VH-VL binders against Nuclear transport factor 2 (nutf2). Designs and how they scored, part 21

Target 1, 127 residues: Nuclear transport factor 2 (nutf2), of Dictyostelium discoideum (Social amoeba) (q86hw7)
Amino acid sequence: MQSVDPQVVGVGKQFVEHYYGIFDSNRAGLTQIYQQQTTLTWEGKFLSGADAIVKHIVELPFQQTNRKINSIDCQQTYQPGIMITVTGTLIIDGEAKNQLKFVQVFNLASNNGSFLLINDFFRLVLD
Short names: E, the ipSAE of ESMFold2; O, the ipSAE of OpenDDE; V2, 0.75 times the mean of E and O plus 0.25 times the DockQ between their complexes.

## First folded at step 17 (VH-VL; framework fv_dalutrafusp)

Design m02 (from k03 with heavy chain S31N, light chain E55Q; at its last look DockQ between E and O 0.88; V2 from the best seeds 0.00; counts 0 for: pae E 2.4 > 2)
Fold by ESMFold2, look of step 17:
Structure m02 (fold): chain C 127 residues (1-127), chain A 120 residues (1-120), chain B 107 residues (1-107)
Amino acid sequence: as target 1 above (127 residues)
Amino acid sequence: EVQLVQSGAEVKKPGESLKISCKASGYRFTNYWINWVRQMPGKGLEWMGRIYPGDSDTNYAGKFKDQVTISADKSISTAYLQWSSLKASDTAMYYCARHYDDSWGYFDYWGQGTLVTVSS
Amino acid sequence: DIQMTQSPSSLSASVGDRVTITCRASQDIRNYLNWYQQKPGKAPKLLIYYASYLQTGVPSRFSGSGSGTDFTFTISSLQPEDIATYYCQQYKNLPYTFGQGTKVEIK
């Protein structure tokens, strides 16, 4: 029986832990991750390029955030890359009353033995 | 370098209180669950409960609910396991361990353990 | 609560032998099962997650298989450093539960 390559799961999970480690401690540090070719759709707003993306994220009206992660799904994409889907709860300012369900999708492209973030989609899941 | 460093061994009498600690370093403490696992002398592993330090969400195994309190202090990246009144049956090794998400659910780093001895 | 039953409780084998340990869940846990190794005097160490995925740095002689209620852990060629107690652990539902452990010794 066929299943996802454990190395793909390992890389994708490590990326998620790293990304949220930076986002939730010091969002300005995301300049280490976003590339000039990266696009982000944040709650429907399309942003292109590291400068615009990081500026948007830094200016969000949150002082601090945490992510209580429910699931991380990883798949190898065609002509190698990794698609990652994350579901969980965004906790704003360390307070239980400020909790929002979210989904985030990362698309990593293989680049000379490493991976670059190319596409990012963030959506609050409200009802 | 991810580390979970637990407080030292304890020798106590029945009825005494105790709070043991698990200090985390090398990662963002508030983004990971901390689990407590008991191992009685010569016995297997028992999950006691967990805390998500980011919002203090806790879950307990039924046999440990109301027997212990799990807490965390975010300012010093430390999780705690606490008894208000120890029993001789609380004699065991206690481990802390972390996990990130529920879909993969594995404990990748463990503390070295804290031996608690409760004797008459 | 989901009960996890390991078999055998202990075993002795020679260096180079294939060793198998089974773990049975009291209800369907799909692939939500991990295997840990605990060497004498040490904290447990993750070997296998999601029933069959080998953790980084773990030798390929270790493997896991199964789904649903029946799971198998295998050491293809037992080495002297594999003296330990091995535990399965389900994470399908809270409370998380471990098997009672299997002690592996060298003859």
Scores: ipSAE 0.561, ipTM 0.875, lowest interface PAE 2.4, mean pLDDT 92
Fold by OpenDDE, look of step 17:
Formats: C-alpha cells, structure tokens, sequence
Structure m02 (fold): chain C 127 residues (1-127), chain A 120 residues (1-120), chain B 107 residues (1-107)
C-alpha cells in the first residue's frame, strides 16, 4: 500500500494543530498565519488578505470554540506544497447542544524552507 | 512544553473511594482528548476511557463502564479518574495520555503514572 | 471489541541484531495502528503511528509496516537502550485496544 510522505503528513498535522490552537485561544492571533496573498472562503463568503480574513473571523458571533477532529488528510501538491483536508465537530461555548460538523481545506505553499497558507476553505456540514 | 502531571501514589483499602488527577500544561487543554490507561502489576496496557474537556464528552471501554468515572475541570486543565468503591483488583498503575484526532489516534504525551495499591 | 495479538510475548537478542515483532488484529483496522515503547518504571512512549510513520525524534532504526490485520514492528539494529516492552494499539474503533506486549531483552 502506497503512503504519503511522513514529512508531509507531519507538517500538515502540525499546521492544523497550530492553526486551531490559535483560532480557539486568540482569533486575532491568526495574523501569524494569514498572509496578504491568502484567500479564504468562509461559508461561501470570499475573503482576500490577512486583514479582511482576520477581521471576519474575529467578528464571528461566538466566544469559545473547540474542535473534535475526526480526520486530517494531507497530500503533496503539484508545485511544492501541501493540501490538507480536515473534518470535525466544532464545539461552541463548551456546550453539547452547540455542536456543528465542519470541513476545512488548507493549501500550503512551500516557501524558503517553510510553508505559507495560500488558500483556506471553511464550510459547515449541515444534516 | 507539553506536560501531563499526575497525582501521587495511593494506598487504599477495599471499599474506599478514590479520585486521582492528571494536570495538563503547555497546550490548549480543551482541544485534546485525555485518555486513561490501566496497567496491572506485571501486565499490559488497557485503555479505560477518554474525555474531551471541551464539552466533557466521555467514552468508556465496556469493562470499565460503571466501574470508574472520568471527568475534567477545564478551569484548571485537570482530568480525573475516580472510584466509588475500590477493590483489591484495582491495584495498578494508571496513566493519562492525550490524543488529538481520530485519524491519528496516537497518544503522544503521557503522564508519569499514578500507582494505586488496594489491600486489606 | 478488536483484539490485538502480539508475537512473541518475549524475546532476547544481541546488540546489533534485527528484532521483529508482529501484531495481528481480529478485524481489518486499515493502517490505524500505533507502536509504543515502555521502559521499566516509565510511561509508554510513542514510536510509530499509522502503521509506518516514525514519530518525530525517534531513531530511524525503528520502523513499522503492514495494513489490514497483520503488522510488523522492526528494530534494525538492537541497542542496549532498547530494552523495553513494546505494544501495538489500534484506534480504528472504540474501545481502543492494545496488544499484550512484547518484552525485549538483550543477551
């Protein structure tokens, strides 16, 4: 059975944990991840650039968030980079009644030995 | 630095109650599962159950269901394992361990273990 | 529950030897298998995850292979510091389950 490069998987997983760690602790801190060239489609709304993206996320109408992650899949892209798909359950304000399934996709581009987030997709999965 | 620090060794008698703890630090406690693993003297590892501190969602292995209670206090980043009435057969080392997601369900950080001795 | 059966239960080998441990699942668990090392008096340590991925910081002499029901853990060149009991663990389904362990000693 063929497998993905463990290094690619490791980088992808670390990125996901880091991203959600910031998101769930201090959304304004996501300026560390989103760049001016980053684009985000959030629930169908297209956003471009770190400032617009972070502003939108910070203004989301909830206080505390946590994520039960079900899956993290990673692939190396055609150009040096990593594509990541994440599925999970978003927990709002620590309440069992406020749980939402979601999918998120990250496209990371290799940049001088590091990786930059280029594309981001977030969508709730409704029953 | 991620750390899980467990409470100290316990010496108890059958019938007594007990609550041991696992305090986490160095990461966002509410974003990771905490697992409890039992290891009886000279025996292997047994997964007992897990809790997601973010919403206190809890799962147990069948043999431990209704035998122990797993809980968490996210205000102090601490998970607990407790017995209402200990038995001699509960004598074992108990470990807490974290994991992040179900696709990579490995336990990457462990507590140092809590030895529980139950004897008359 | 998914049963995990390791073989052998114990082994003794010389420094530099190739050591192989097997783990069999009672049903198909895909690649959802981890390997841990537990040294005497210590907590387990993750070595391999998803059947074949080496955990960061783990020496390259450790490796894992397999999928479905049959898995193999290998130490290419046994070192003195490798004295420990090794465990496989599936996470395909709840409850998570471990193999019974393999005690590795050095002659």
Amino acid sequence: as target 1 above (127 residues)
Amino acid sequence: EVQLVQSGAEVKKPGESLKISCKASGYRFTNYWINWVRQMPGKGLEWMGRIYPGDSDTNYAGKFKDQVTISADKSISTAYLQWSSLKASDTAMYYCARHYDDSWGYFDYWGQGTLVTVSS
Amino acid sequence: DIQMTQSPSSLSASVGDRVTITCRASQDIRNYLNWYQQKPGKAPKLLIYYASYLQTGVPSRFSGSGSGTDFTFTISSLQPEDIATYYCQQYKNLPYTFGQGTKVEIK
Scores: ipSAE 0.775, ipTM 0.932, lowest interface PAE 0.7, mean pLDDT 95
ESMFold2 (binder alone), look of step 17: mean pLDDT 94; pTM 0.959

Design m03 (from k03 with light chain Y53N; at its last look DockQ between E and O 0.64; V2 from the best seeds 0.00; counts 0 for: pae O 7.4 > 2)
Fold by OpenDDE, look of step 17:
Structure m03 (fold): chain C 127 residues (1-127), chain A 120 residues (1-120), chain B 107 residues (1-107)
Amino acid sequence: as target 1 above (127 residues)
Amino acid sequence: EVQLVQSGAEVKKPGESLKISCKASGYRFTSYWINWVRQMPGKGLEWMGRIYPGDSDTNYAGKFKDQVTISADKSISTAYLQWSSLKASDTAMYYCARHYDDSWGYFDYWGQGTLVTVSS
Amino acid sequence: DIQMTQSPSSLSASVGDRVTITCRASQDIRNYLNWYQQKPGKAPKLLIYYASNLETGVPSRFSGSGSGTDFTFTISSLQPEDIATYYCQQYKNLPYTFGQGTKVEIK
């Protein structure tokens, strides 16, 4: 039986917690994660570069967010890197009844012992 | 620094009500589950239930359902475990513990525990 | 509910010995298995998460392996400060459940 590399899982944990922690506390702080070479497809809208991406996220029409994560899957990419798939529920402005299901995909590339976010996909899942 | 600080030891009699607390700090309280774990004297760990303070979603283990109530006050980053009527068999150490989500169901931070002694 | 069975319930070993604890799940839990250390009078401490990941700050002599139903916790070289009871815990399904624990003592 094959298993996920513990290092891959560990990096996935750190990245997901760090990313959503920043997103939910201070969206402008996402400049720490998004790079100039990072691309994001947010609900079908393609964005390129940290500045454009962070601006878009900051301008989203809600004040507070929480996430109930249902699943996180990690795989090592062919090139040194990690791909992460996340499913969960987004809670908007602390309202339990205002919940949105979502899927998010991260592609991390190794960089001198660290990892950089290269690709990001966010999509709400509608019934 | 992440901390979970629980209320002090309790000495109660059967039939009395009790509410113990777990105050969280050093992280966003509404973004993590708080779990309650029972440990009877000289015994192992038992997961009792959990609450997600962000929306007050709550789950209980079957044996604890309707036996205790788990709640949270996010305004003061505090979770609670309460009994309406204690029994001698409720004598135990009770821990609160944090975990992130269903994919990461590991308890990375624990309270120091609250000893509850119920005797006539 | 998913039952977690640890073996042995207790063991005594010498300083420097390799210690192995087993945890078996009543059904497939994939890698959703954690290991905790509990010292007398203290709260449990997370050592291993997701079957084989070492928690930050935990000494490298601790390790975990396995998937599915059979898991192993290992102390490569037992130290005096490792005297404790160790627990496995699954989080594949609710309710979360713990093994009955393994008490580790030094000879």
Scores: ipSAE 0.017, ipTM 0.681, lowest interface PAE 7.4, mean pLDDT 92
Fold by ESMFold2, look of step 17:
Order: C-alpha cells, then structure tokens, then sequence
Structure m03 (fold): chain C 127 residues (1-127), chain A 120 residues (1-120), chain B 107 residues (1-107)
C-alpha cells in the first residue's frame, strides 16, 4: 500500500500551525505569508495579492478566533509543492454559539528550498 | 521554546482537596488541547481527560468523570486538575501534555509530572 | 472504550538484539496509533505517530508497522540508552487509551 511521505505531512502540519498561530493571534502578521502572486477565495470572493488579501482578513468583523482542527491532509503536487486541506471548527470571540465548521485549502509552491503560499480557499460549511 | 511546567509534589490526607497546575509557555495556549495523564506507582499511563482552553470544551474518561475537574485560566496560560476529596487511590504521578489536532493526535510536549501522595 | 493490549509485559535482551513489541486494539483503529518511550523518572516521549511515522530526531533503529487491530514496534538493534518502558496509544476514539506498557531491559 501507498502512503504519504512523512516529510510532506511534517511540512504541511508545521505550515498549518504557523498560519493559524498568526491568524488567531494577530491577523496583520499574515503579510509575511501572503505573496504578490497569491490568490485567495474567501467565501466566494476572489482576492489577488498580499495587500488586498491581508486587508480583507484584517477587516473581518471579529476580534478573537480559535479553531479546533479536525483533519490536516497533505499531498505533494507536480508544480512541485504541497497541497493542504484542513477541516475544523472556527470559534469566534470565545463563544460556543459562534462555532462554525470550515474547510481551507492551501497550495504551497517550492521556491529555493522553501515553500510559498500561492493559492488559498476558505469556505464555511453550514448545516 | 514550548514548555509545560507543572506545580510541585503534594503530600495530602484522604478527604482533602487539591488543585495542581500546568503552566504553558512558548506557544498560543488557547489553540491546543491540554491532556491529563495519570500514572499510579509501578503502573502504566491512563488518559484522564482534556480541555481546549479556547472555549473550555472538556472531555473526560468515564472512570474520572465526576472524580476530577479539568479547567484552564487563559490569562496566565495555565491548566488545572482538581479534586474536591482525595482518596488514597489517587496516589500517582500526574502529567499534562498538549496536542494540536485529531488527525495525528500525538502528545508532542509533556510536563515534568506532579507527584501526589495521599496517605493517612 | 477501546482496550489496548501490549505484549510482552517485559523483556530482557542483549545490546544489538532486535526487539519486537506488539499492541492489539479491541476494535479497528485504522492507523490512529502512537508509540511513546518513558525512561525511568522521566515523562513519556513520542517516538512514532500514525502507526509508522518516525518523529523528528528519533533514531532510525525505531520503527512501527500495522493497521486495524494489530501493531508492531521494533528496535532493530537495541542500545543501552533504549532501556525504558514503551507504550502504544490509540486516538481513534475518546477516551484515548494506552497499552499497559512493555518494560525493556538489558540482559
């Protein structure tokens, strides 16, 4: 049987912890993750470039977020890079009534011994 | 660096209350589960329960439900394990440990342990 | 609750020996199994996660295999510093449960 390379899993998990660590503590710090060439689809709204993306995220109408991560799936891509799918529960402003299921997809491209975020999809999953 | 530092050893009598602590540093406390694990003298590891400090969500192993209280204080990045009335059978080493997600589910950092001795 | 049964409870082996520890789950846990090492007087330390993935910095002489209900932990060439108790742990369902432990000593 085939399994995912543990190094790919390790990189993907580290990226997720890093990204959400910044998002959930100080969203403005995401300027260090989003690039000029990055695109984000946020609940269907398409955004291009680090400035537009970070501005959108900083202006979201909530202060504090946390998230309970259910799954992190990682695969190496042919461009090459790593595709990461995350599912979990987003908790807004520490309130149990403000718990929202979400899915997020990150596409990381290899760049000179590191990875850059190129594509990002965020979607709330409502019952 | 990530650290979990537990409170010091305790010597107690049956019927007394006790609250031991696990202070986290080097990471965002509210984003990680804190687990409590018991190890009785000469015995193996037993998972007691966990808390997600971000929303205080807790889960207990059935044998520990209603026997202990797991709580957290976000303002000082500290989780707690608490007994209202200790028994001699509570004599054990108690560890705290964190985990991030349910798909890999491993405890990557552990506290040093708190030895609790309950004797008459 | 999912019961985890380790075998053997203890063993003695010589330096350089291949050591094998088994862990059996009372129901299918797929690959949701971790292995920990606990040296005397110390907290447990993660060695292997998701049945077979070696944690960063763990020597390659350690390995894990299996899925479903039957899992194996192997030390390919026992070293003096491997004296410890080893635990499997499932995380497929709450409550999380550990095996009873396997104490490994040098003969």
Amino acid sequence: as target 1 above (127 residues)
Amino acid sequence: EVQLVQSGAEVKKPGESLKISCKASGYRFTSYWINWVRQMPGKGLEWMGRIYPGDSDTNYAGKFKDQVTISADKSISTAYLQWSSLKASDTAMYYCARHYDDSWGYFDYWGQGTLVTVSS
Amino acid sequence: DIQMTQSPSSLSASVGDRVTITCRASQDIRNYLNWYQQKPGKAPKLLIYYASNLETGVPSRFSGSGSGTDFTFTISSLQPEDIATYYCQQYKNLPYTFGQGTKVEIK
Scores: ipSAE 0.454, ipTM 0.848, lowest interface PAE 3.1, mean pLDDT 91
ESMFold2 (binder alone), look of step 17: mean pLDDT 94; pTM 0.958

Design m04 (from k06 with heavy chain S31N; at its last look DockQ between E and O 0.63; V2 from the best seeds 0.00; counts 0 for: pae E 2.5 > 2)
Fold by OpenDDE, look of step 17:
Structure m04 (fold): chain C 127 residues (1-127), chain A 120 residues (1-120), chain B 107 residues (1-107)
Amino acid sequence: as target 1 above (127 residues)
Amino acid sequence: EVQLVQSGAEVKKPGESLKISCKASGYRFTNYWINWVRQMPGKGLEWMGRIYPGDSDTNYAGKFKDQVTISADKSISTAYLQWSSLKASDTAMYYCARHYDDSWGYFDYWGQGTLVTVSS
Amino acid sequence: DIQMTQSPSSLSASVGDRVTITCRASQDIRNYLNWYQQKPGKAPKLLIYDASNLETGVPSRFSGSGSGTDFTFTISSLQPEDIATYYCQQYKNLPYTFGQGTKVEIK
């Protein structure tokens, strides 16, 4: 039976943990991840470039966030890179009543032994 | 560096209450599940339950439900396991361990364990 | 609950030997299976996650394979420091459950 490369899974794991760790602790710190060439579609709004993306995220109307992840899937792209799909529940202000289901997709490109976020999709999922 | 540091060994009598702790550091405490695992003397590992400190959501294994209480204080990045009335059969090593989420349900970091001895 | 059955319960092998431990799940758990090493008097340590992924920092002599219900843990060349009890664990469904463990000793 075929399986995903352990290295791909490892990188995906580290990226997801790192990304949400920053998002939930200091959204302005996401400048560490988003690059000038990165694009994000957030709830249908297209954003391009680290500055615009981080500004949008920082201005989102909530303070504390956590995530209960339902699934994380990783695949190696045709060109050296990793696609990651995440489904889960966004918890706002630590309150169980403030939960929003979401899907997020990351496309990472290999870059001189590291990986850069190139594409990001975030969408809330309605029940 | 991620660390889980548990409270010290306990020697108790049947009927006494007990609350042991697991203090986390080196990562965002509210973003990971904390699990409790029991290991009776000379026996295997038993998953007892878990808590998500972000919203205090808890799950218990059936045999431990209503037998123990799992809680957390996110202000000090600490998870707890407690008994209202200990039994001799509660004598065991108790470990806390973290995992990220349901898609990554492997325990990558463990506490050093807390030995609980219950005897008359 | 999902039952995890390991085989054997214990084994003794020589340094350099290939060691194989199996774990069987009572139902399909896909690849939601992890392997841990527990040395005497110590907390368990994650070695393999998701059936076949080697945890960072773990020696390459450790490996895992399998999917569905049948899984295998392998030490390609047993070392003295590998004396421990090894456990499989599923996280397909709650409650999470462990195998009964396999005690590995050196002759």
Scores: ipSAE 0.539, ipTM 0.888, lowest interface PAE 0.9, mean pLDDT 95
Fold by ESMFold2, look of step 17:
Structure m04 (fold): chain C 127 residues (1-127), chain A 120 residues (1-120), chain B 107 residues (1-107)
Amino acid sequence: as target 1 above (127 residues)
Amino acid sequence: EVQLVQSGAEVKKPGESLKISCKASGYRFTNYWINWVRQMPGKGLEWMGRIYPGDSDTNYAGKFKDQVTISADKSISTAYLQWSSLKASDTAMYYCARHYDDSWGYFDYWGQGTLVTVSS
Amino acid sequence: DIQMTQSPSSLSASVGDRVTITCRASQDIRNYLNWYQQKPGKAPKLLIYDASNLETGVPSRFSGSGSGTDFTFTISSLQPEDIATYYCQQYKNLPYTFGQGTKVEIK
């Protein structure tokens, strides 16, 4: 039987908790995470660079989010780095009835003993 | 700095009500589950239940369901554990602890504990 | 409910000794197993999460291993400050459950 390196899973969980901690409390703080080389595809819209990405996220039509995560999967990549997939539900503006299913994929690249976010995909899952 | 600060020790009589508190600071209160854990004198740890302050979703261990109520007040970042009618068998140390979500089911920060003594 | 059985219930060892504690789950819990240290009069402290990951700031003499139903917690060289009761805890299913605890003393 084969398994993922536990350290890879640990790093991925730490990143996801950190990312959503910022997103759900103060989205403008995501300037700490997005780089000039980062790309985001948000519901099919391609955005390149930290300024465009953070502007898009800050301008989304909701003030507060919370989320409940259903799954998280992490694997090493050859670049090297870590690819992370997350599924869950997004709770909009504190309303349980405003729940949206989502999938998000993060690709982290290794950089001098740390990780940088390079690629990001976000999709709402219909029905 | 993440902190969970619990209310002080309580000495009560059987039949009395009680509400003990766990005040969170240093993080966004609505992002993390708050758990309650009981430790009877000289005994081990027992998970009682939890609340997600973001939407007030709660879960209870079967033996504590209908014995206690877990609640939270988002406006003051405080979770509560309450009894409507205490029993002598409720004498114990009660801890609050947080975890991020189901895949992060490890309690990284704990309150200092609240000793509840029910006698007389 | 998933039962967690720790052994031994207590042990005594000398400073510098290797200490091993086991935890068995009543069903497969994958690696959803944590270890806590509780010193007398204090709240528990997370040492190891997900069977083998060391929490930040925890000394490297502590380690964990295992998956499925059988898990091991090890202190490679016991120190005086390691006197405590140690608990395993599963989070595969609600309700979360703890082992009975293992009290570690210095001879």
Scores: ipSAE 0.488, ipTM 0.865, lowest interface PAE 2.5, mean pLDDT 92
ESMFold2 (binder alone), look of step 17: mean pLDDT 94; pTM 0.955

Design m05 (from k06 with heavy chain S31H; at its last look DockQ between E and O 0.69; V2 from the best seeds 0.00; counts 0 for: pae E 3.7 > 2)
Fold by OpenDDE, look of step 17:
Structure m05 (fold): chain C 127 residues (1-127), chain A 120 residues (1-120), chain B 107 residues (1-107)
Amino acid sequence: as target 1 above (127 residues)
Amino acid sequence: EVQLVQSGAEVKKPGESLKISCKASGYRFTHYWINWVRQMPGKGLEWMGRIYPGDSDTNYAGKFKDQVTISADKSISTAYLQWSSLKASDTAMYYCARHYDDSWGYFDYWGQGTLVTVSS
Amino acid sequence: DIQMTQSPSSLSASVGDRVTITCRASQDIRNYLNWYQQKPGKAPKLLIYDASNLETGVPSRFSGSGSGTDFTFTISSLQPEDIATYYCQQYKNLPYTFGQGTKVEIK
């Protein structure tokens, strides 16, 4: 029986916690994660580059966010990289009743012993 | 540095109420589940329940439902476990522990434990 | 509820020995299985998560394997500081449940 490389899981864990930690505390701080080569499809809108991506995220019409993560799956990509799928519930402005289901996908590429976010997909899941 | 610091040992009598605490630091309190685990003297670990401080969502194990109340005050990053009326059988060590999400339900950080002794 | 059954309940081995503990789940829990070490008078410590992942800072002599219903925890070379009770824990379904524990002693 096969299992995911512990190193892959470890990196995935750290990245997800770090990313959502920044997102939910200081969205402008996401410049630490998004690179100029990073692309994001947010609710179908394609964005390219850290500046455009962070601007879009900062301008989203809510003040506070929290996330209840339901699933996180990690896989090593063919190239030395990690793909992460996340499902969960987004809590907006502290309103427990205002919960939105979402899916997010991250594609990380290895870079000199570290990892860079290359692709990001975010989509709300509607019933 | 992530830390969970629990309140001190308690010596109580049957029928008394009790509220013990678990104060978290070093991470975003509202983004992780806090679990309570009971360990009776000389016995194993029992998961009692959990709370997500971000929205106060709470789950209990069946045997502990309506026996205890789990709550949290996110303004001071503190989770609580309380009894309205203690029994001798509640004598145990109680641990709080955090985990991130439903896919990663491993308790990576634990409090030091709170010993609760209930005797007449 | 998902029952977790550990074996053995206790064992005694010599320093340097290979120690193996088994945990069986009453139903398929995939890889949602963790292993903890609890030393006397101390809180449990996470050693292995998701059946086979070594927690950061944990010595490499500790390992885990398995999926589905049968899991194995291994200490490749038992050390004196490994005297403790070890627990498996599933988080496939609520309520989370622990094995009854395995007490490991040194001869």
Scores: ipSAE 0.216, ipTM 0.802, lowest interface PAE 1.9, mean pLDDT 93
Fold by ESMFold2, look of step 17:
Structure m05 (fold): chain C 127 residues (1-127), chain A 120 residues (1-120), chain B 107 residues (1-107)
Amino acid sequence: as target 1 above (127 residues)
Amino acid sequence: EVQLVQSGAEVKKPGESLKISCKASGYRFTHYWINWVRQMPGKGLEWMGRIYPGDSDTNYAGKFKDQVTISADKSISTAYLQWSSLKASDTAMYYCARHYDDSWGYFDYWGQGTLVTVSS
Amino acid sequence: DIQMTQSPSSLSASVGDRVTITCRASQDIRNYLNWYQQKPGKAPKLLIYDASNLETGVPSRFSGSGSGTDFTFTISSLQPEDIATYYCQQYKNLPYTFGQGTKVEIK
């Protein structure tokens, strides 16, 4: 049967829920997810390493965020890991009319029976 | 520890109003949808609707739209199900349950239920 | 609305028996199908999500399979504590809908 391994999808969903749970509650807590070797491209700006990445995210010009996830797609990668694509709507400062569409891509690498975030791409979908 | 704790059983007469509650703890209340599910005596489960406390977005099943109001109070992590005028046919067990988002539409935690009895 | 039809409505089986419950959707729901267990007087409990994934802490004797419109829930070896009503639920489209339930008893 032609489908993605359900376990890959399960891991991807758990990661996304965990990541956004931290981001939307206390962004400084993302130091537990971003590594020294992680790279982030945020709206075209390349950032490398946990300190630079978390500093950038903490300094974003809003107080609190929530989001609604429209889609999540997960695939295992050849270098074993999981590629995750998320689309959704970012809700800023609790206002339903203050919404931004986004896409984010996470690349997780397999590491000792768990997964390590290696690459992260974030884009607003302007519409 | 995630918990959903519902208000106690209610005995009401037709025409009375009622507001029952579902208090959440152990997770970020504004990140998860709260759903209301009805179970009439001896019957199966029926989804009534949901609210996203983060922005108060709501959805109702068609048969319950305009029959109930779903709301939430973020300051006390509580969701509500409310009737303006109860009918005897509203006698049922009512559950609250959460899910993360549309691609996570499985209810991983449920309240204990609130029995509502409406009799003349 | 997507109708969910469970079969059978009830069954009786002996401890150790293999139990199979089916759920059919009125249209394609991919794998957006969950299974819940409800014991008398208690809230439903999630057992299987996305057709085939075991929820944390659920014994491995429970399993699910299927995609599209036809889904199967299996208890490989029925235990006394498995006496309950089991429900499937789709979340492909709002409104979310449940099957009518399957009551499982020990004979």
Scores: ipSAE 0.339, ipTM 0.809, lowest interface PAE 3.7, mean pLDDT 91
ESMFold2 (binder alone), look of step 17: mean pLDDT 94; pTM 0.960

